# Ledger of designs, part 32: VH-VL binders against o27280

Target 1, 266 residues: o27280
Amino acid sequence: MDSMNVPEVLEIKRIVEESESVKTFIFSWDFRREVRPGQFVMVWDFRDEKPMSVSLIDPVRSEIGISIRRVGEFTDRVHGLSEGDLLGIRGPYGRGFELMGRDILLVGGGIGMAPLAALADEATARGMRVDALVAARTADELLFLDRLEAAGVNISTCTDDGSCGFKGFAHERLLTLEENHDMAAVCGPEPMMFQVMRILDERDVPAQLSLERYMKCAVGICGQCCLDDTGFRVCAEGPVFWSQELSRVREFGRYRRDPAGRRVPW

## First folded at step 15 (VH-VL)

Design Dd11
Fold by OpenDDE, look of step 16:
Order: sequence, then structure tokens, then C-alpha cells
Structure Dd11 (fold): chain C 266 residues (1-266), chain A 118 residues (1-118), chain B 112 residues (1-112)
Amino acid sequence: as target 1 above (266 residues)
Amino acid sequence: EVQLLESGGGLVQPGGSLRLSCAASGFTFRDYAMSWVRQAPGKGLEWVSAISGRGGSTYYADSVKGRFTISRDNSKNTLYLQMNSLRAEDTAVYYCARKSNYGSFDYWGQGTMVTVSS
Amino acid sequence: QSVLTQPPSVSGAPGQRVTISCTGSSSNIGWGYSVHWYQQLPGTAPKLLIYYNTNRPSGVPDRFSGSKSGTSASLAITGLQAEDEADYYCQSYDYSLSGSKVFGGGTKLTVL
């Protein structure tokens, strides 16, 4: 356990440009350290540290991939790195997705597709039918489409501007899909997840959702990722939650805490 | 045209068992979750159980948990409800209902009557 | 007894407007779950009347309308007709009951 909390300095083996704002950084990984879809790692650029979801798990190549969206100073620095450069990685942390049933629906928005892509690989490897609703603001921001298709995933797309697939939000597209699944995994903007969860609940589809919160320690100590009313720590009890768990979380879909602990509305 | 036809209802003693069937036609059966909803004589509607399209997930009302089992055979386009340890309060018309993509029940069968009595 | 509360009965004369309320709580309607309405004519199976708060299935007249606000929903019937005499049920979802579908207790509508 102690070794888990010490960043391992790893060389960036490969960089995949997923979109204009998203890159996947691939690292050699010792799979004696088990990693599950939905878990996250702490990425350290020797100045700052941020939690990132694992988007690729490849035991055959002994590789993992971390997809990072360029959104601020830290990610700007990371996006400036090249193959062969070094990053510190510690983890994995958190509770990952659990697969059940014969078919699964993935609903992802933007970078939220990162952990879902990893889950899709596992599900398809297990012989599950995988349907994916991939949402983004624009067509250019849709992630992992080729990868998912290659894996045998049935893809439905939606974009806010209608540039690809259904014009509208993920929950709106979901309402147009008649097919029901044994379970669902959801990850994306929290307002999206909130709406999607309600629909899935109403359809009696067990749903797991991956939350994003400000994380500092990743080990359940600092409490900065603690969810109101429940005391759930996203880094420890999550980031993957069942819909029944999130139904108890007052702030879900409504607001989050910033680094200063202030409520920030979504 | 969507059609749902329930069967298997009848008179049974308390503690007995009964198996209901619902034959579906007019739509791709496996794509839709199905539910059983019951209505006691002169009473309101009560949701009983639901099953996902592929049958991998099942749900039960607390009143029937441990006693009822919902299942389906998609090759036969048939929904089932195995009812064990029946009680007087289980007496009702049992409806087979298709779940819409909105979570509503958009199609209903005509129901089959189950009477639990000594 | 029902998770969703409806008036046991409402009545109106032909041509009038009647409203049926469906009162829930923070764990169902108030949480944001959709409300659906069903019409059950005497001796028949229920029929979907309104789905997803406000939508009418094909064949349902526009004199039927649904609304939702806060922890409650409402079914409005304008231009009341004799054939509207029936039982009406609201239905939603409640996360506190192990993910159960929940119905209102039903409202008997009498056309005077």
C-alpha cells in the first residue's frame, strides 16, 4: 500500500492525439498492480498533481493510457510534453466500474468517455454487447469513435450543435433510444449525468456514474472531495457510484466544491 | 400492432404457487423492458416487478421480494412471473406492461385474474 | 397509503375543466423523476394518457394535458366529456423504495 502512494516516474511511451484538446499519454505498466476501468491515477508533472482517469488498459502490451483534456495550467504543461518525457504516476485509486449482465450502455460526454473507453474494451472482451452514446459539444470533440468501433461497440452520437449525429444533449438522445440494457455506465459533465441517471432509473437500468471532484490526496484523508450530506469521498468511495448512492448526494448535479471549499454551481 | 396477452391466472390456496405468462407480439421483444403491474379488486395499481430487455436485471416490489420471480424467454417472446408462497393480499388482476423509453408503460395486456383463497 | 397522493374523486359537468393533482415528495417527483398518467375505463386495462410530464401519445386528445412543478404533478382535462369518466393514475419513480415504480392511489372522475 505504501508503494501505491509514491509516484513512480514513468516515461511517456506514446502520445495519441484524440482531438484538438485531448491527448492520450501511454505508459508502460506493471500489471502486478491491478487497474480497473473507472479508477484514476494521480499525475505529477513535478510541479502539481491532478487526478486522471485511466482510458486504456492493455495487459497484452503492458500499457495503460491516460487521456487528458487541456483545461488549465497543469494540463497545458502536460500537453506540451513529448514522447520520452517523464511524468510521475501514483495509483490507481478509487472504485472502478463493475460489469454485469449481457449488454451494457455507455453514456459519455466529452472527456468522460475516457474511463468508458477502457470499460468498453473489457466489456467487449467478455463478450458483452456494448452500446455507446457518445456526446460532445461539436463533432470535433467526440472522442474514441474509431477505437470503439474497432472494438465492436455500437455507437450513437449526439452533439450540441448537431454537427454529428443527434442534435441535442445526451439525455435527449437517450430518450429517443428504445432499447434497454442490463446496466449502464455514465461519465461526463455532471448536469448531463444527472439527467441521464434519472432516465436510466426510470427505465430500471442499473447505472454507475463516475464523478469528478477536486482531489488533493486521493487517499481519503484531506476531505476536499467529500460530498455533502453523505460524507462520501470521491477518491475513496468513488469515483464510480451507483445511482442509488448518488440519489443521496444533495450536491450531485447541482454544485461542487472548488479548491477553497466554496460551492460552485454547475 | 403491439399486443400483450396474459395467461396462467386462476384460483390458488394460500401458500400455493402460480406461473403467469405474457405473450408479446408486434414489436422487437428483446429491446424492451417489461413489467408486471397488479390491481386488487376495487383498488389501485401496484407495480410488482420489472425485467430488462435481455433479462440480465430484475426488480421487485418489497411486497413480493423473495416470493416472486420475473423472467423472460426472448426466443418465444414471452414474459413470465413465477409466484410462490402466495397470500390473500396477492389477489389481483395481473397486467403485463411494456416499458417505454420514457419509463412509462405504453402498452398493457388485458390482464389475468389471480385469486388466492382458502 | 400510496407514495403519490391523489384525490380519491373529482367531478365536473360536461364542457368544464377538471384538474387531478398528484402530490409526491423529494424522493420521487421532487427529485426530478418524470410523471406519467394513465386512464382506466371501467372494466378495462389502463391506458397511457400522458408520458414524461406533458406529452400525449398518439390518439390522446389535446384536451388532456399534464404539468409538473416541485413535488407535484397535475392532469388537466378541458371540455369534459361523458367518455372521460374513468379512474386516473399518476405514476413516477422513487429512489427510496429500492428503485420502485410508484403509482398514485387513483382518482375517480365522475362526469355529472
Scores: ipSAE 0.831, ipTM 0.920, lowest interface PAE 0.6, mean pLDDT 95
Fold by OpenDDE, look of step 18:
Structure Dd11 (fold): chain C 266 residues (1-266), chain A 118 residues (1-118), chain B 112 residues (1-112)
Amino acid sequence: as target 1 above (266 residues)
Amino acid sequence: EVQLLESGGGLVQPGGSLRLSCAASGFTFRDYAMSWVRQAPGKGLEWVSAISGRGGSTYYADSVKGRFTISRDNSKNTLYLQMNSLRAEDTAVYYCARKSNYGSFDYWGQGTMVTVSS
Amino acid sequence: QSVLTQPPSVSGAPGQRVTISCTGSSSNIGWGYSVHWYQQLPGTAPKLLIYYNTNRPSGVPDRFSGSKSGTSASLAITGLQAEDEADYYCQSYDYSLSGSKVFGGGTKLTVL
């Protein structure tokens, strides 16, 4: 899929407050430029640029949504914006999710639910059965529940503190589910994804996982998002990977590289 | 009570075909992945093939790829294994097994014997 | 030549402790995939004995225990009894074999 590398200055059409720390910014989108769930865009606030997953794809309304978690200076600035304000957006970039089969399991943690929410919409539109395991630290951090429910998604929740649904981690809840799916899509903290992946492999469920790495160029040139041993660039060959691909990635679920190239444990 | 009952085994000549069936009961069939595991006389266990709960994904051991086809009819709670181009080394007891939540085979049928001989 | 390596046979006297090893590699047990154990009595279908490394299904005595470390797993049987004479198989998953489930070669346990 071809991507535009020139940022387009777009007006924030609408802002949805998903949680205390997460907002979805809605933009008008020309769908002559294709976008797939799992792809990301580079968001530019005219000072800095950060990769963000597309969390809403609405061809009917000609809109896309980008969900952003407040975690630092850039996101603080963005969260201070209002409807009508401007942001630069270039993309989409990366490899998105592929759908196959008749049913799909979504396993998401925290902001990882962003691309999965978009995938859920596509899957349901195609007539697939969608089950979603939504995980977060606490109930108030669970994302997109109403949206998913409205789409007909069967939701199971998991919270670290037990404030909603299963008390524990996503992989622990997964082990208790007597369900089998044609495929799974996973996005969240990498340690979670690592655990979930192994369970899905053992269950004969093909899985796609969306990785998060420091991405600077988004076009596979700078190498900042390169994965050890494989040479995979998260922005080019990913961010969505099949489980078989990630099995070859030594650092997956174990560590990542910071902007300086140093190993940072999860 | 979970029950798995294999059938369709028998004697067949090399190059011949055979179709195995496994009738399942006592659980929601479509929710579980199923596998075929075989055991040659006096030998160990060998995984043969697996199929997802809804049948959208199938897996095969290298030894049977291109020759065997796993399928299922969830409306009949039945698992199938179509075996073509059978070889002498395919001689074995074939077990139907259910995949558990933990990835183990928690229930097994009693097996059906397949003998490939000229 | 099995992906998972087991000793062909082990033996023990009644009341003794025996262990059966299951040695894998970095693409299966060492990668973090779970190990399961099966007991097969003579002339019968295999039965799940240990699942997910250390767990016992209902009906399995606590004298059976499983462990996993590094690239290997182990089945321990304490208080060995005559009825424990059987073949034991470990099983795991290997990503390098096109999503194949892999079994050990099996261990014949003889109760002396």
Scores: ipSAE 0.867, ipTM 0.922, lowest interface PAE 0.6, mean pLDDT 95
Fold by ESMFold2, look of step 18:
Structure Dd11 (fold): chain C 266 residues (1-266), chain A 118 residues (1-118), chain B 112 residues (1-112)
Amino acid sequence: as target 1 above (266 residues)
Amino acid sequence: EVQLLESGGGLVQPGGSLRLSCAASGFTFRDYAMSWVRQAPGKGLEWVSAISGRGGSTYYADSVKGRFTISRDNSKNTLYLQMNSLRAEDTAVYYCARKSNYGSFDYWGQGTMVTVSS
Amino acid sequence: QSVLTQPPSVSGAPGQRVTISCTGSSSNIGWGYSVHWYQQLPGTAPKLLIYYNTNRPSGVPDRFSGSKSGTSASLAITGLQAEDEADYYCQSYDYSLSGSKVFGGGTKLTVL
């Protein structure tokens, strides 16, 4: 078994343009290193290292895919790479999603659909009914729609500007969907996840939510990914939490911390 | 028109068992979470148990956990509550109630009375 | 005591305005969970009166209104009528009580 604490240098096998700002980088992967939907990897470009969610888990082709949105210097450099170029990968890390019951609701905002796309593949392979609420600011930022449709997922869309589907926020669209589910999985901007979690709690739908926090070690020893008042470490006890665990977290949906540890509003 | 009709209440001795049923009509039953809510004579409302629309998730109040089992049969549009190890404090009118998209109980049955006495 | 606190009784004369309070905490109303209100006429099952803090179901007169602020909620009844004499319950969700749907203790409204 490879060490999860030391990056392995891997060749980019394929690049998929998911949108103008999002690319999926596909690598050959030895699945003796098990990967679960909702786990993350640390991606090293030989200058910096950032956590990224796994969006494709394909043991048949021995491949994983990592979806990366261009949002800053690190991701700009990675988006400039080509097939055949190298990246360091360590992991996977964290607790992934657990599936239960016969149907699942996915609620994803922007790049948050990446781990949910991996989960959708697993859920459909188990014969579960999968509904997905895919949210973004604009139509151009809705991710994975063709892939989800091909997998047999029932898709609802919403956009902040109304350019596709329901005009408004994901939680507003959710209130208009009458069907109750056995479980839900949620990933996206934390304010969206807070609103969605509250609604799902009140509907008696058990939900798992995937959080992002600043990370250095990814194995739970540095404390940089800790959640206020609980001591939960996003990289070790998460990034996927049940809503019951996360409801006790005072900071969730209320504020975040910058790299210096200061509280800042969302 | 949404209708919920409870049945199966009655008089039972402490330690006994009883199964309540709730027949649902006028809506797509499997799309809605359902609950049992009880009201002791002269007292307020107390939530007892809930079950997801497809039946994959169940919830219980601490006062009944381990003794009561909620279930549903979506092919028969029926909600059930199996009550075991009954106690005097379980004496109440038991309502079945539908959970709305907003988290309210938007429809209630007429209730069925359960009396636990020696 | 119930997780959500309501006054045990409230009274008013016909035509008056009355309010019924529902006081919660940071783990329920204060967390952002919704408040719903139910009316129970004597000898009948509860009926949904207000949902999602402020919304009225079809058929509920507009003299009933709900509001929520901080850790508390209120039900207001204007133009009080004899038929409004009933028990009123608020209801919310509390994350600290492991999946609990929580009701207030109820308020008996008497029309004088």
Scores: ipSAE 0.689, ipTM 0.876, lowest interface PAE 1.5, mean pLDDT 89

Design Dd11
Fold by OpenDDE, second read of step 17:
Structure Dd11 (fold): chain C 266 residues (1-266), chain A 118 residues (1-118), chain B 112 residues (1-112)
Amino acid sequence: as target 1 above (266 residues)
Amino acid sequence: EVQLLESGGGLVQPGGSLRLSCAASGFTFRDYAMSWVRQAPGKGLEWVSAISGRGGSTYYADSVKGRFTISRDNSKNTLYLQMNSLRAEDTAVYYCARKSNYGSFDYWGQGTMVTVSS
Amino acid sequence: QSVLTQPPSVSGAPGQRVTISCTGSSSNIGWGYSVHWYQQLPGTAPKLLIYYNTNRPSGVPDRFSGSKSGTSASLAITGLQAEDEADYYCQSYDYSLSGSKVFGGGTKLTVL
C-alpha cells in the first residue's frame, strides 16, 4: 500500500464550534499533498474510520479543516476529543468540484455546506461571484454563515421552520430565484439535491452534486459505495458528480445502501 | 442609487482618538462586506480594514491592528471605524468602500480627511 | 513599497494606446487571485474601472481593458483621451499578509 493510503496521525490543532452538533477539527497540513474542495478524507479514531469532507483549505496557515456532525458512536467519540488529541487522517480521496464561469451558485443543506464552504473560499479567491443558498432545519443549524460572508459570498438562507430566511426547503427557495448562474455546486440531503438538480437542469445550469454513501476503503476497491446500474464508485468517480452523470443513477434521490449493503429508502 | 457618505474626520493630536462613520443607502447594507481604505496626501491607496455583512468577521491591516476597530450597525445602515492611538502616519483621506460580489470595491464614498498633528 | 508594483507614471498622446502593468507574486496574482483596477481623477474618490481581471462595470468605455497572466496584470487604454488623465491603481489579495487586500503603488497617466 502506498504511503497515501496509510493514515497519518495528526494532532488536533484547533476545534471550532460551528453549531450544537457540528465541530470543525483543524489540522496542520503539508500542502505538497494537494487537496481540493469536494474531496474527502478518512478519519480514524483508532477504533473506527469514517469519510469526512474537507471544509477548510488554508494554504496560508498550512491547515485543513474537517467538519463533523455528531450523529453516532464514532462521531460521539470524536466530538469528545480536545485540542492536542490525535486522529488518523488519510487521503484526500475522490473527485472534487470544478470551477468554471464567473458566477456560481452554491446550494447546501446542513453538514453539506462543509465542502461548499471550502469551494466558496476558492471561488471568491478567484474573483468569482458566489451566491450561496444555505439551508437547515432551524436557524441554529445553519453553518458557516459568518465565514461565507467574510469571503464575500452573497448568502440566502432557508429553514424548515422559518426561524431564519425563507420558510421551506432549498428547492422551494431556489424556485423563487430567477437569476441563473454559470454553474452550481450542491451538497446536502439527497432528497434536497435531487429536487435542486431537477430545477437546475430545467434552467440549463450546469451542476455538480456531492453524494454521500457508506464508504469503507475510499480507494474504489471494496465496492461498498457503488451506485446501482452505473458502477460508479462514490469514493473514486465521486463524490462530486455532474448532473448528467447522476441522471444515469437510478437510485439517486430514491434510496441508498446502509452499512450492511441493504437498500434503504430516503 | 448606491451612496456612501463618510463623516467624522478632523484634526486630532497624536495619541488621540477619532470615530469615523459611513452612511450607506441604495442597497441592502447587510448583504455586503464593507471596507475602509485610506490615502495619505500625495500617496497611494492603502486598505485599512474590512467587516463582513453581518459583522461576524473583521479584518485589519497590520499597520492599524490593535488600534483601529471596525464595526457596523445594519439597522442604521452605518459603518464605523474607531481609531485609537492615532499617529502622524494615519493622516489620510479615509474612504468607505463596498465590497462587490467579485471582491472588488464597486462603490466608494467621497472620503473624510483625518489629520493627526500636534 | 507596495505589494503590487506599478510604474510610477505613463504618458501618451490623444488617440494612442497605453498600458499600465501591475506586477505581483506567487502569493497574490500568481496564486490566482483576481485583479481589479481603479481610476482616480484628480481630487476625486477612486472609481472601479475593471473588476475580475477583464470585466468593465456599466458606464466604463470599452477603450479600457484588463488582462491577467502569470503573476502580472495589465490595464490597456486605447484611443487615449484628455479625460483619461488620472491615477490608476491595481488591487488584489495576498495570503501572505494575513489575507489582506493589496493595492499597487498607483500609476499617474499623463495625456500629452
Scores: ipSAE 0.006, ipTM 0.511, lowest interface PAE 9.7, mean pLDDT 92
Fold by ESMFold2, look of step 15:
Structure Dd11 (fold): chain C 266 residues (1-266), chain A 118 residues (1-118), chain B 112 residues (1-112)
Amino acid sequence: as target 1 above (266 residues)
Amino acid sequence: EVQLLESGGGLVQPGGSLRLSCAASGFTFRDYAMSWVRQAPGKGLEWVSAISGRGGSTYYADSVKGRFTISRDNSKNTLYLQMNSLRAEDTAVYYCARKSNYGSFDYWGQGTMVTVSS
Amino acid sequence: QSVLTQPPSVSGAPGQRVTISCTGSSSNIGWGYSVHWYQQLPGTAPKLLIYYNTNRPSGVPDRFSGSKSGTSASLAITGLQAEDEADYYCQSYDYSLSGSKVFGGGTKLTVL
């Protein structure tokens, strides 16, 4: 954990423009620090530090990729960087996804596909059958489709506006998919994840869901990432939780907390 | 036409074993989770066990855990329930049921009777 | 001791309306899980009657309807007919019983 507490300054090796609003920043990585799909890193731009999804874990090329959606001042600054520029990276942190069985369903909304893309690579490398339901607002925001196809993933898409695939929400599309799976992995907007979790529970599909909360320390000591009813720390006991663990959490899918700890609607 | 046909029921002594089979047809068997649901004479429905479509996940009611094993052979479109260490309270009609994408049991077999008695 | 409580019996005359309640808790119906209903004619296997709270499978008459509110659900049968005489079960999921499906205790409907 020595490198987890202080950011390591790394050079941006490559930048992949995944969409108008999402870029993947690729760094050389020493895999003596193991990284698991579903774990996160803290990205430091020398002014502020934010948790970000790892979307590429490539031990052969000794690279990781971190996918970042432009949503505010920090991410605007990072999106303005070029190859050769520096960022601080600390981590990885948290509990990653656990694979089981012979087939898996991935359900990703927007940037939530980032950790699932990494998981898809591991699942296919293990010889699992992988289906992915990839959701976004519009066709242009569907992430990682070519990469998933190249990995042998069977893709279903849905878009809110109907511009690609099923028109509607991810959970609505899920209800029209009759295939049952050994497990599922879910990441995206929390209201989507709540609806998807309910359906998967009812289908007898064990599910792991990746949550995001406000983080400061990322090592479990500051309490900023705690879930209400359980006291689970998203940075330590999560961010990946089994559906059974989240079923007790009244907060899940219903509200969130701002950095000051105030309850706000989704 | 979806069809589920149970077999393998009968009379067995306490402590004995039986294996139930359920032959499925009219749908892509491997795409659906399957369950066993039982009904003791004159009583209500009780869920017993479930298995995922590809067979990688299994679930058991506490009353049968450790004694019953659910399995499936997708090449034969057949669901199984191996019942060991049978007790009198396991006496019931055992139904094979398909789990729908909405979470309901949308198709049921005719049932097979298991009687556990000395 | 089912986690979903149904009345043991209800009755009605032909043409009347009957309701069958299904009372759950915050860990099943109240959490947001769906409710399904099954009809079991004497000596036969159960058949799906209502799924996902309110939906009717093909072939089920519109005089059968389901509803869900709070921690409870209800099955309504209007225009009661002699062939409706059967046992009726509600079913849901309960997260406190992970991997477990929960059935109500069943309600015997008698058509007078």
Scores: ipSAE 0.700, ipTM 0.874, lowest interface PAE 1.3, mean pLDDT 89

Design Hd2
Fold by ESMFold2, look of step 15:
Structure Hd2 (fold): chain C 266 residues (1-266), chain A 119 residues (1-119), chain B 107 residues (1-107)
Amino acid sequence: as target 1 above (266 residues)
Amino acid sequence: QVQLVQSGAEVKKPGSSVKVSCKASGGTFRSYGISWVRQAPGQGLEWMGRIIPRFGRANYAQKFQGRVTITADKSTSTAYMELSSLRSEDTAVYYCARDDQYEGHFDPWGQGTAVTVSS
Amino acid sequence: DIQMTQSPSSLSASVGDRVTITCRASQSISSYLSWYQQKPGKAPKLLIYAASSLQSGVPSRFSGSGSGTDFTLTITSLQPEDFATYYCQQSDDKPRTFGQGTKVEIK
């Protein structure tokens, strides 16, 4: 394998502040490398490299946006950067979302709204009716609300503390929503996704869910992103899976693995 | 629909400072920015800088760096622009405007605040 | 800084005329271009954003076109209320910059 997947060094064109802990970094992008909502990129800050969701895909302007939540040393350094600074980007990787029908439901928790914001833009551009259930712990952590509203998305919110919208979890709010969608796309904390998936399965709504796993190579070689029972590699066969595919995976919603391969409860 | 209401006209001496307020009416700033744009008599429009009130982060045009300070108070839905070391060339109408973070266009605009610097 | 140059600096037209105003950027700004109308003693009003998107509540006789460096604002049938100064503005890079303005006067 002589041709390595190396990061392309790109200038940060624009930074959008989404919340106290989330920023979107916008780059010029050559769309000869096609990007689909739900795919991810590896972001390199010249010391470490981490997978990040693409939240903006604009082929007309030749731009992509990558939303990054501040959670540790790597993301602290990236959040300290300014427009004009450089980052390495390799990708995109993985299988993205597929759109079908005329009515789509998006269910996102926290930073999981990032790939769904990109999907919402594509769905509205196709003339689909888009409903989004946006979940967070508090109102201040709800993401992309102004952007989704401007795109004509019908937004429902829920917060654990009730500070905005429905007080409770995403799956509890989902039980009170109209059951009139041709498909759903789900991304967020895995326990939330598991509960949402069960409701959508009971309603016979085709659902695609985006999983997060530990990644190192992003091209399927190192084995760090594999799922129990199937051997699916999240970076190669996912990160987006149909609910039917995930029904075969015992670990989904129940536990995860640390970098040493040990089972860790959710 | 959000409206931006600015403080009243000011007459200032050279070397002093002016602070103009911009209050959201009929809503809040949400996650939008607030930009400040000035217009000297008979002249065009000049962007000075921007704050995103929810997050408190400001950016300035190089020309005004060091002389302008843009702040915001979320609890009152009010943004402020302070221009120091005033000169006669700073005589202008100062506008605030809601700034889309993605597109960068301005809508709505405040009614404007006339600032006259005279010796 | 990205320089925005409007042409013409002024024009004289009659009610019912088709009016075009051009705006040229000193470098590509993709479609990050907006048009504003300003009447004497009033704040500017957004007409067009993203080069060609009509702002809500703006009459359909206004339209925008172009990308890259060359942009056009068109008024297809000039009305009495359209006599004003028009500005283009780029938002591709900081600082945000405006064209020098085009004054549209009644003939």
Scores: ipSAE 0.703, ipTM 0.854, lowest interface PAE 1.5, mean pLDDT 89
Fold by OpenDDE, look of step 16:
Structure Hd2 (fold): chain C 266 residues (1-266), chain A 119 residues (1-119), chain B 107 residues (1-107)
Amino acid sequence: as target 1 above (266 residues)
Amino acid sequence: QVQLVQSGAEVKKPGSSVKVSCKASGGTFRSYGISWVRQAPGQGLEWMGRIIPRFGRANYAQKFQGRVTITADKSTSTAYMELSSLRSEDTAVYYCARDDQYEGHFDPWGQGTAVTVSS
Amino acid sequence: DIQMTQSPSSLSASVGDRVTITCRASQSISSYLSWYQQKPGKAPKLLIYAASSLQSGVPSRFSGSGSGTDFTLTITSLQPEDFATYYCQQSDDKPRTFGQGTKVEIK
């Protein structure tokens, strides 16, 4: 087994509170092990292990950040940790985003903004013009606005309840925005991504979308994250997919499989 | 561009309490924190504590725990620092500053509030 | 607590001089180090963050360097408006702590 598959025990250097339910954990990172926006790591709290997106990549400080939303027992435990505590990290895994062109549109919903925040940093560092549509249920759940603004990103917000920005869903807001982007990167609830992809396709904007599925091994062996018909493994061929690839995935935007392998509608 | 405007100078008796306000103009707090830092006459800077107004939780330096209370009102974009059981040693200029969670630096700063404790 | 020790506590310099101020942390602080300038009767002003990142609007004659426990603020050519007190500050741990300050005076 490759050394990258052995969890490295790392100290939490810093904890950033992004929202009531989201924290970013910062770790020292050896960048001899390359990590790209859109890739994920497996986080091990010495009891359980879960895949998490990388939301910060800082080669200058030799640090990475992992943003975790509190949603269950594992994340409850992790959110109870303090700076100086230890976690096991293995990876990174999966296919990350590819940047192209000069103008990029980011569309993110909720915790889906995590990988997009990292991508925004890279894109702006490369001199790209970045527009970001940031969506959440409420204003208090909008993520990474300050980081994005500091990076020079042009931000548009939308919330389900209208507490900030456009009242409505991301795809509805997108319909009111400019169409002159060279590419788009999308991450969030799958129903959102599905609608956004359709709009981008209609506009002939190349799009990459990051999928979320139940992952167990992260190395393409167990098949738990396999997508119907195509056999794509989200942990190996993804989690970032081009829209053309997802157009072949029947279950995209429609259903997912739970840990027991049963189809669960979105 | 965010600016922080603090309340005016205070003169207090020993044993009393003082509450200083810090109002953000030109924007909201968002995910930033507000740190309070004081500076005694001719002395250096001392961090007292921080609040993230978005969440309403505050952290304090151990030296001030039990005696300082930091609060925030999101609706008015105002943070408060209350210091009780005042002593002569608490005579200082008290600053509020926007606290970047990622970088840990303070920017911008309020103009400062002079607090004098004398019998 | 992490102690920050600046050196020197004060220095005298002339316009055009190269000025170097050092800050030593009692333990490694992972580049979570900022530098501030303070003039009499004024609030501190951020100069450098992340050990070496120049704050927007700050003249390029200011620079920061260092890692681990040892950090340096450099003014390549001192200007009249640069006579002030400078502070380093760590944000690696709580409580946040400052150096004792370095007063840069006119020779």
Scores: ipSAE 0.539, ipTM 0.819, lowest interface PAE 1.4, mean pLDDT 94

